VH-VL binders against c7peq0. Designs and how they scored, part 29

Target 1, 252 residues: c7peq0
Amino acid sequence: MHNKIYNSFIDRKAKGIKSFAVLIDPDKVNPADIADLAAKCTAAKVDYIFLGGSLVITNHLDECVQQFKTLCDIPVVLFPGSPSQVSRYADALLYLSVISGRNPELLIGQHVLSAPAVKKSGLEVISTGYVLIDGGAPTTVSYISNTTPIPSDKDDIAMCTAMAGEMLGMKVVFMDAGSGARKPITESMISRVASQVSAPIIVGGGIRDAEKAYLNCKAGADIIVVGNAIEKETSLIKEMADAVHAAAPVLK
Key: E = the ipSAE of ESMFold2; O = the ipSAE of OpenDDE; V2 = 0.75 times the mean of E and O plus 0.25 times the DockQ between their complexes.

## First folded at step 8 (VH-VL; framework fv_olinvacimab)

Design r1 (at its last look DockQ between E and O 0.55; V2 from the best seeds 0.69)
Fold by OpenDDE, look of step 8:
Structure r1 (fold): chain C 252 residues (1-252), chain A 120 residues (1-120), chain B 107 residues (1-107)
Amino acid sequence: as target 1 above (252 residues)
Amino acid sequence: QMQLVQSGAEVKKPGASVKLSCKASGYTFEDYYMHWVRQAPGQRLEWMGRINPYSGDTYYNEKFKSRVTITVDKSASTAYMELSSLRSEDTAVYYCARGVEYSGSYFDYWGQGTLVTVSS
Amino acid sequence: NFMLTQPPSVSVSPGKTARITCRGDNIGDKNVHWYQQRPGQAPVLVMYYDSKRPSGIPERFSGSNSGNTATLTISGVEAGDEADYYCQVWDTSSGHVFGTGTKVTVL
């Protein structure tokens, strides 16, 4: 079924269920550690493996996807830095348009180039409005794309951006403070966006502990994505997953 | 090397407020959560709340939420905790503690503590 | 509210092993941290994420966590180990929660 992953997003959101995704960079992960990581994710009932990196230095994408698919039953969703980063072995692809910026290449240009390969892959394609939020540190995406993130205190801009994305037909909104963010996205911003957007809201960047993950969920995030923190301390997987799964939306 | 230095002892009347300070040194102040934990005489440690010094984002123990305010002065690498409507039960040693980078789940450095005595 | 329960006291002879338990519902699913507090001093982290030792903490200290009980084990107990010990976790309902504390006395 070509909408299995997206349908899971929608279904879980409708039920008020919060989801936890572990972000893995194929260029950073040691293949020898994947088995352990997969086991920990399984034990923690991680909902999704997000696989992708901003820079594709080496082509380990297929191998990483295949390893995870072999080692666990957790859906593998491609979260590419570029639309060209595709693996037919994954369960779905977040087809990201950087709607927070004004770079036409990241809005549609790169998509045009990658479209044939993406279609040929047979992957479930999930149109995603990618909203880059200032995390207090330059991100690889912002640097390479020469895009300016939305200021962290501009809740209305984030809201309007997400609204526009949704009205343009994007099925998912991804709010990202970026890798290594010093300032994760605020609960107020998440709440503001969630108040106006019906699409699933993915939040990532700078989430360091279960508390922040939990609070983001309470604010309105549907899916929490964590990478760096888990890379530093794998013991956080279970604690964060549990926190996310225990979370309920704030009454609006 | 890394150090948290707290303000001196305080004596307050019931109903008053107290504001304590915690000056950090030896690390990047903005990159770590700052927590406040208190300990009444002969009692367990009790977490009060935390602040992200970079963003100013706070999260409080529900027990203290209505009376506690945690703030920071980035330029001075100093965190503050203000507790209002003091009661005799608030007599305790108050600690600031650093939450670790990439975790924040535990406290790897502690201040020396500040005794706050509330008495009529 | 989430609660952590510790024995009030543990007595141990020098050179022997002290075990300090921390009980909580499904605590094995949480990361448990431990602090040592000597009289008149601030707490010191002695164990984090169940079994990891901070720099400067001797190998005599070890930790485990499963089911409803976390345990801090101090082998080859020395006089300097006499202190109060607190376990700590994070919980969605309560935030950071500390145990009731255990006074370790070296006989």
Scores: ipSAE 0.770, ipTM 0.894, lowest interface PAE 0.7, mean pLDDT 93
Fold by ESMFold2, look of step 8:
Formats: structure tokens, C-alpha cells, sequence
Structure r1 (fold): chain C 252 residues (1-252), chain A 120 residues (1-120), chain B 107 residues (1-107)
């Protein structure tokens, strides 16, 4: 099937159905804990497993993908720190261009080098405009990307960046405060971006409770991604998933 | 020492408005959501709403949404709650309460409370 | 509208165990927080995320949450534990919801 995962993003957005994704870093997760995590995600009806991190090697990534695919039916979507982080066993790849930055390597340079391997992988490739927002503290992604995040109060800059990405052909917008972010992206900024783009909007970074996950959805996020808070407290998986699934945009 | 100091007791007539203040000290005011919770005599606690002091984003209990406004003055580290169109049922002690850093799940510190009495 | 119901009162002898229940539909799928309120005073957090104790809360306070019932348990009760106790959750339809409250009396 072509574009199965991307079509699920746009079909759910068209229906007003919000999605919850759990972000797992293959370098940080203990393989012995994956079975319990997969069970919790299944019980909570998590919509996607996002796998990735800033420093991930392919062999470890493959093993992690295969474990999740064996243990549950949740789609596994690669969220790589670089375009070369691929696994043929995953369901899709978010092919990220850091459009918020001015680092040509992360805009297109690494993609040129990795494109043959990505094509040979046979993965569904989802063109993703990655918009890094200041999360109140340095993050691994801000350091490794060598980019300045968009300031957390510059809603119009985030909006114009997302608009430009969509106009240039990006199929998904990913607004991210970064793993380990102290503060999440504001509802105001999400609303501003959502008012101007039709692409599915993924929001992550610094989301610590179900209230924030829910309010981000009400502001216009289509997919909520949580990693760090769940690593610290796995009981949040069910509460956040329920909150996200209960959220819907209202007619205004 | 962390401290939430609320304004003094108020007596109001039905139909009036009241604006209560909550002065925070001993922590970074902008990093913690500020909630308002009331308690009518002999009744349970009732959440009214909260504000993210950094962004100004608010989230209100639907019961009060048309009558409540929560604001902040960042430079004074002070949150405010205004309740309009007061009724006798609004007689209560009003508390400000701090969330955890960028989380509103639970309230780890509370102000002393402000009694608002609404009578004709 | 999401409702949390608690028994109005619980009486317990010193040294014994008080169990304070908080009932809500599928409350086991939520994280429950608990507050102690002495007469004329502001509430104080005594339990969060079902079973975690804030700093300064003694180990004799414990919590559980499953199905439709969350429970705050106070073992070895002391006179100082006499207070009103409220559970709290967040809910998509109602926002933050407090329980009806339970007065614990130490006899």
C-alpha cells in the first residue's frame, strides 16, 4: 500500500479525529522494557509509535522496530535525527527538513547523501517540515542541528515558516520544542499556525500532562507526540491518549 | 520561601464584579500555571480556571467561562481573577493555587484564601 | 459532566487505618490527586498521580486507583490527621474536578 500512514494523517484530520503518538528513543529505551511499553500503548489505543533520536544507529534501530512490530499492531513511524536513520521494517519515515533553521546540511544537504538509501529502503516517505521552537532550555536537537529555535512568543514567524514549508511541498508540519524541553509550545502559536496551513500538524516537546495534550488539540494540533513525560511516568500514556482522542476542533 | 498572598475579604452586592489578586514570591512566576479554585461554605472545592503566566493562555471551567477573567501582571508576579455578574451563590472562599512547572495536573501550593460575600 | 463522589465522613480510632474512597466512572484511567484541608485553612497536597507522596508527607499515607474507585489510605492514624480530604482529577468535559469531600474524625 502506497502512502498508508500519510493518508491516515489526512483522513483523520479531515474527520476531526486527533492522534496520539508515543516517542521512543532507541538509544535510551531498555530492550527489556519494550514489551511492557508496547502493552501499555496497545491498552491505551495509542495511534503511532514514533521511533528516533538525535544519535541513532541503523542496526539498533532495526531491532527496536522489529520488537514493536512483533509485540503490537501500532504503526511504527521513524522520527530520525538525520535522514540516514532508516529501518526497512518500519511503516513510514518522517523525512525531516529543519525549515526553521538556516543550516543547509539539515535543510537539504544530508537528504542528498541519504536519498539513494531511503529510496532502496522501500519505506513510505513523508515530506515533513520540521519547525523547532524554543523550549526554554538547550535541547539535544537545538545543539546538534546548530540552529536557533524560533522564539516561543513569535507566533507569526512560526506561522510563516510553516506556510512556506507547505507551499514548497511539505506534506506534514512538525512543530517541536525538542526532547527534554522545559516548556511546551503555546496554544496561541499552535492556533496561529493551524489557521494558515492545511497540512497535518504534529506537536511535541515539553508536554507533561493530559490537560496540555488536550488543549494543544483544541488549538489545532492533529497529532500529539510525547516522549520524556511518558519515560518518567508511564501511567500518563492512557490518560493522555484518552484526552487526545476526546478532543475535536469545534466549529467557529 | 515560596509564598502566595491573596487580597483581603470582599463584600459585594448581586450584579457587581469582584477582582481578586494573588501575589507570588520565591519562585519563577512565569514557569508555573496559576489556578483559581473556590469553596462555598460547607461545600467541596470547585476549579474555576487557570492561566499560563508566560503566554497568557487561559483555560476556564465552562460553568464560569462567560463571567470569569484570569489575568497576570508579570512585572509584579501577580495573578488576578475577576468574576462578574455576582450572585448570592458566588459567596465563597476563593483560592489561588500553583500548578507544577508547566503542568496543571495538580496544585502543589495554595494561597490563604479570600472570602467574597455576596448579599443584598 | 464528570462526577467524583466521596463518603461524607469516616471515623477511625487512633492507630488504626482510615480508607477514604473517591468514586468516578473509569477513574482508574485517570491520575488522582488528594488534598487535606483542616478547618479554616487552605488545602494541602498529600498524594499525587494516584500513589506518589509529596515531600514531607509520611509513609503511612498511601494511595491506589483502579476501576471506578481511587482510595487514600492513612495507616496508624493520629489526631493530627483529622481533616477534610478531597480527591481531584482532570477531565476533558469538566476540567479539574474535585470530589465531594470526606471528613475524617479520629475518635
Amino acid sequence: as target 1 above (252 residues)
Amino acid sequence: QMQLVQSGAEVKKPGASVKLSCKASGYTFEDYYMHWVRQAPGQRLEWMGRINPYSGDTYYNEKFKSRVTITVDKSASTAYMELSSLRSEDTAVYYCARGVEYSGSYFDYWGQGTLVTVSS
Amino acid sequence: NFMLTQPPSVSVSPGKTARITCRGDNIGDKNVHWYQQRPGQAPVLVMYYDSKRPSGIPERFSGSNSGNTATLTISGVEAGDEADYYCQVWDTSSGHVFGTGTKVTVL
Scores: ipSAE 0.701, ipTM 0.871, lowest interface PAE 1.9, mean pLDDT 90
ESMFold2 (binder alone), look of step 8: mean pLDDT 93; pTM 0.953

Design r2 (at its last look DockQ between E and O 0.50; V2 from the best seeds 0.00; counts 0 for: pae E 2.3 > 2)
Fold by ESMFold2, look of step 8:
Structure r2 (fold): chain C 252 residues (1-252), chain A 120 residues (1-120), chain B 107 residues (1-107)
Amino acid sequence: as target 1 above (252 residues)
Amino acid sequence: QMQLVQSGAEVKKPGASVKLSCKASGYTFEDYYMHWVRQAPGQRLEWMGRINPYSGDTYYNEKFKSRVTITVDKSASTAYMELSSLRSEDTAVYYCARGVEYTGSYFDYWGQGTLVTVSS
Amino acid sequence: NFMLTQPPSVSVSPGKTARITCRGDNIGDKNVHWYQQRPGQAPVLVMYYDSKRPSGIPERFSGSNSGNTATLTISGVEAGDEADYYCQVWDTSSGHVFGTGTKVTVL
């Protein structure tokens, strides 16, 4: 019963099955739209709902989680802007350390303060190495994290950062260009990281069409997460999910 | 003003190669995917492949991937498409077409086209 | 290969409505884009994401997509609308696929 969500990441990776996650920001989503989103995600066979954002001002997280849990059977995984942004109603928490940055509060400091509450929540906690990649413009993540993203053409830096995170015990690597990024992470960088890391790899930020989602999977991403493009055009949910599910494992 | 200006018409023999150019102006070249699409006489449009000029990442139509190479020269804001092992069936007008910013779902601007004729 | 089939031609009187269909298996699950190609000219984008108009395309152009059929609709047809029209989608096995094309004739 413990590690249900993490085991699904591992089991699907072992089978070469790619997963599609829809990212919902509780501050941006209109409660009236949640039923339609849940229905579209269910019809498209979306694998996970990631819930969170870099800055969550309103305290609607619990309500948003509960709505999705009522409206569909898709696992709800918290993707918090800080380790203290939790909801006990979710299925799992991506416990993010911003390993690409040099901000000690996002590396470990906030985790020390939040750990007792996270443990008491009963959530499945997934140790996640968060790797921020330059997305072509300042993002909320880069400002809030007070860190410099890895340059988009420095594949070796991204690879070594992910390797170090895995060696230090992180169970998942999350490569993110940031919500609303202009530039998605390159296929070359994904491939370089995937060649040296056995942990499941989540890729997000700036993915705006089914072609890019598909090619990221071919490059070695295990889980594709999309938020901003779907906020603007929900008809992309089905097309992107189909593309991700059709992708074959990338042979390295 | 935005424009895509392609190289002039080519006449080639079977088995040869052709390399076409597409010079972009009026926008930030690196921010938009560049596609190549051909149209044989009386036939529909046929997508050949594309390049991300920023990263150099390419994606080819399976039909052409063994014979097509798409490249860019960032300093010249120019994309190139080379098609090798030409056959008479490759006689067509070849277009370059711009995708949307950092994505390639559809093609919002097209070059004037370059006629390539393959005959003995 | 993923296939998109269009009628070869559509004839319409000036001021009337032309409907150009694009048929493909489950095309309603895809986003459809449309191009106009006048004789001897390069294609021009006239519709994207099923129903969105690029800047400079008049409101009399509209689009829909459901089931196995996408449709480009031109109301109030003018002589300048006489052209070939192509639909386009992206597909995992075929990449970007264009339809067979429809010649619109304004009679």
Scores: ipSAE 0.623, ipTM 0.843, lowest interface PAE 2.3, mean pLDDT 90
Fold by OpenDDE, look of step 8:
Structure r2 (fold): chain C 252 residues (1-252), chain A 120 residues (1-120), chain B 107 residues (1-107)
Amino acid sequence: as target 1 above (252 residues)
Amino acid sequence: QMQLVQSGAEVKKPGASVKLSCKASGYTFEDYYMHWVRQAPGQRLEWMGRINPYSGDTYYNEKFKSRVTITVDKSASTAYMELSSLRSEDTAVYYCARGVEYTGSYFDYWGQGTLVTVSS
Amino acid sequence: NFMLTQPPSVSVSPGKTARITCRGDNIGDKNVHWYQQRPGQAPVLVMYYDSKRPSGIPERFSGSNSGNTATLTISGVEAGDEADYYCQVWDTSSGHVFGTGTKVTVL
């Protein structure tokens, strides 16, 4: 089914179910560790594996996808640094448009170039409004694209940006403070965005513990994405997953 | 090397407020959560709340939420905890403790503790 | 509210093994951390994420966690191990929760 992953986003959101995604960089992960990681994710009932990196130094994407697909039944969703990072072996692709910035290449330019390959891949394509939020540290995306993230205290800008993305037909909103963020996205910002957006809201960047994951969910995030923290301590997977799954939205 | 140094003992009357300090050194202050934990005489440790020194974001134990305020002075690498409407039951040793980077779920360094005595 | 229960005291002879339990509903699904507190001193982390030892903690200390019980094990107990020990977890309902504490006495 060409919309299986997106439908899962919508269905879970409609039911008030929160989802936990583990972010893995194919260029950083040791293939020898993938089996253990897959097992831990399975045991923790991780909802999605997000695969992607801002920089593709090596072509390990296909191999990484295939390994996870072999080792577990968790949906593998591509979260690429660029639209050209595609693997036909994945379950879906988040087709990211950086709507927080004003770089035409990240809005549509790279998509035009990658469109034939993406189409040919047969992947489920999920149009995603990518909203970069200032996390207190420069991100690879910000640096490479020369885009300015939305200030962390500008809830209304984030809200309007997400609203615009949704009204333009983007099916998912991804708010990201970036890898290594010192300041994760605030609950107030998440709540503000969630109050005006019906699309599934993915939140990532700087989430270091189960508490933050939980609070972000309570604020209105539908999917929590964690990478760096788990890379540092894999034991966080279960605790974070449980926290996310225990979370319920607050009244808006 | 890494050290948390807390302010001195306090004696307060019921209904008063107390503000304790915790000065951090030997690490990047803004990169780690700072927690406050208290321990009444002969009792268990009790978590009060935490702050992200970089963002100022706080999260409190519901039991103390209405009376506790945690703040930081980044320039001084110092965390503060203010507890208002003090009661005799608030008599305890209060600790600041660092939450570990990338985890925040456990406390790897502790201050020496500050005794707060509340008596009429 | 989530609660952690520990035995009030454990007595052990030098050179023997002390086991300190921490009970909580489905605690095996949580990450358990342990702290040692000597009289008049601040707590010291001795175990984190069930079974990991911080730097400086001897191999005599080990940890496990399954079901409803986490256990801190101290083999070859020494006089210096006499202290109060607290388990700790994070819970969605309560935040950080500490156990009731166990006083380990070395006979």
Scores: ipSAE 0.623, ipTM 0.861, lowest interface PAE 1.1, mean pLDDT 93
ESMFold2 (binder alone), look of step 8: mean pLDDT 94; pTM 0.953

Design r3 (at its last look DockQ between E and O 0.71; V2 from the best seeds 0.00; counts 0 for: pae E 2.5 > 2)
Fold by OpenDDE, look of step 8:
Structure r3 (fold): chain C 252 residues (1-252), chain A 120 residues (1-120), chain B 107 residues (1-107)
Amino acid sequence: as target 1 above (252 residues)
Amino acid sequence: QMQLVQSGAEVKKPGASVKLSCKASGYTFEDYYMHWVRQAPGQRLEWMGRIHPYSGDTYYNEKFKSRVTITVDKSASTAYMELSSLRSEDTAVYYCARGVEYSGSYFDYWGQGTLVTVSS
Amino acid sequence: NFMLTQPPSVSVSPGKTARITCRGDNIGDKNVHWYQQRPGQAPVLVMYYDSKRPSGIPERFSGSNSGNTATLTISGVEAGDEADYYCQVWDTSSGHVFGTGTKVTVL
């Protein structure tokens, strides 16, 4: 079934269930730590493992995917910095179009080049509108692509951007403040987007504690993605997961 | 090297407001949550709320939400807490505390505390 | 509201071990932090994420957390350890919650 992961997104959203995803960079994770990480994620009932990095320095993607697939039953979703970063061993691929920017390469150019390989991989492909939000620090994506993120206080721009993505047929909206963000996406912005978008909303970047994860869910996020925080402190996995799972949408 | 220095003791009448300050030094002020915690005489610590100095984002204890306002002056690396409609029960030592460097789940540095006395 | 309950007092002789408990529903699923507060002073972090010691905190201090009880253990208690100790967690319903506090007296 080629829509299993996406169907899980929409099913959980429809039921008001919030999901927690742990983001792992294949180039940064120590293979020796993956077993422990997988165990902690399993114990915390993490909903998804997102694998991806903005820069692919080494080709450890396949190995990393295979390790997680062997060690736990958590779906592995590729969150690549480039559409070409594909592993056939994953459960799905977020096919990201950077719709917050105006770089044609990130809108469609790189997708054209990667399309044959992605198709050949047999992966579930989830068309994703990627919305880069200013997190108070330059992101690798913004730097490499020379794209300007949406200002953190421009809720309407984010909303319109997400709406456009959805109307263009993108199945998921990913709002990202980026790795190393000094501030996460505001609840007001999340709420504004959620009020106009029916697609699953993934929110990541700058989420460092259970409180923020919880509040983002309450604001309208369907999936919370956390990477750096849990890399620094793996003990956060359980607490954040529980907070996300305890959350219910509330209109602000 | 890291310090939180709070304003001096306050004496207020019931119904009045008080605004306390907490000046941070020795670290990047904007990158850490600033929390306010109070302690009535002989009582437990009680969390009041927090602010992210960079974004100004706040989150309050529901108990105080209607009466407390936390703000920052980034240029002065100073956080403020204003409590209105003061009651005798608000008599306490009020602390500012920095959230942990990355998560903010716990408080790794504390101010010296400010005594606020509310009496008729 | 989420509540944390601590014994009001613990007495211990010098050189012995003090154990301070913090009880809460399913607290074992939460990260528990501990603070020491000496008379007339601000609290000081002595334990975080159940069992991690901040720099400067001696190895005599240890922590554990499981089920409904977290425990701060102070081995080889010294006179300087006499203080109030508070556990702390974060909860979705209450935000940051502190325990009722335990006064440790060194006899």
Scores: ipSAE 0.812, ipTM 0.906, lowest interface PAE 0.7, mean pLDDT 93
Fold by ESMFold2, look of step 8:
Structure r3 (fold): chain C 252 residues (1-252), chain A 120 residues (1-120), chain B 107 residues (1-107)
Amino acid sequence: as target 1 above (252 residues)
Amino acid sequence: QMQLVQSGAEVKKPGASVKLSCKASGYTFEDYYMHWVRQAPGQRLEWMGRIHPYSGDTYYNEKFKSRVTITVDKSASTAYMELSSLRSEDTAVYYCARGVEYSGSYFDYWGQGTLVTVSS
Amino acid sequence: NFMLTQPPSVSVSPGKTARITCRGDNIGDKNVHWYQQRPGQAPVLVMYYDSKRPSGIPERFSGSNSGNTATLTISGVEAGDEADYYCQVWDTSSGHVFGTGTKVTVL
């Protein structure tokens, strides 16, 4: 029963099934609209709800998790701005190490301090190598992380970073252009990383249409996460979910 | 103010190639997908493909994929479409069309069109 | 290959309502966009994401999309609305697909 969410990542990857995750920032979502969002995600067969972001300032994370858990059966996975921002009501936690950066606090320092509370929470903890890619403009995540993103045209640097993370024990690779990115991660970079790691690959940041979501999956992404575009246009939920679910990898 | 100015009409023989240009002005060229859409006389609009000028990533309609090449010259803010192995059925008006900022879902601005006539 | 079918023509009297349909399998699951094309001119966007109007498009233009049918509705039709109208979606296998087109004639 432990590792239920991580095993779903692995089992879906093994079957060639791509997953769509909707990212919701608890500080930005209007609580009155959560029921509508949950209904739209259910109707679209969204695979995961990711809750969190680079800045989570308010104290209503628990309420947001509980609302989604009450309103739908979609797994709720925490995507916190720091390892200490947890809710025991969620299904799993992406325990992010910013392996693309050289900030020791985001590599391991905050994790050392938060680990007892995280373990006590009883949450499924998914070790995640977080790889920040330049999205064409400064983002909240690049500022908060105090890291230089990997340049968007340096495929080999992204690949080596992900390989090293996997070799060091990271179970998931999360390639992120950042919330509000002007340009998404290139299909070339996704393909390069996917060719060299067996871990599930989450891709996010700057994805604004179903075509890009689809093409990222064809390039080797396993899980597509979208937040900002859906906040602006919720009709994208169904279109993007359908596009992701229609993608099939060519097995190598 | 914002403009997509396309190259002039072309007359070609079957088997030849044509390369059309679309010069953009009045906006940040690299931030918008550039699409090519054609319309044969009396027919519907037909999407051919697109390019993201920043990354160079292309995506083509399967119907044209073997014969079409879309490129950009960033320094000239110009997109190009080359169609090879022309047939009489390729006689059409060819439009460049801009996607919305960082998205290609729909086309919010169109060039004036370029007539290509393929005649024996 | 994803297909979008429109009626070839719609005739409407000035001041009345024109309804232009666009039929496709499960088109209600897609976002539909609409273009107006006057003779000899490039298309102009008149509706996007099913029901949103671009700046400069009057409120008498409206749109809906459910099931297998999307509809562009023009109320209070004026002579200047006489044009060809095309729906458009994106599809995984076909890319961007335009409808067969509808000629609106204001009589």
Scores: ipSAE 0.605, ipTM 0.837, lowest interface PAE 2.5, mean pLDDT 90
ESMFold2 (binder alone), look of step 8: mean pLDDT 94; pTM 0.955

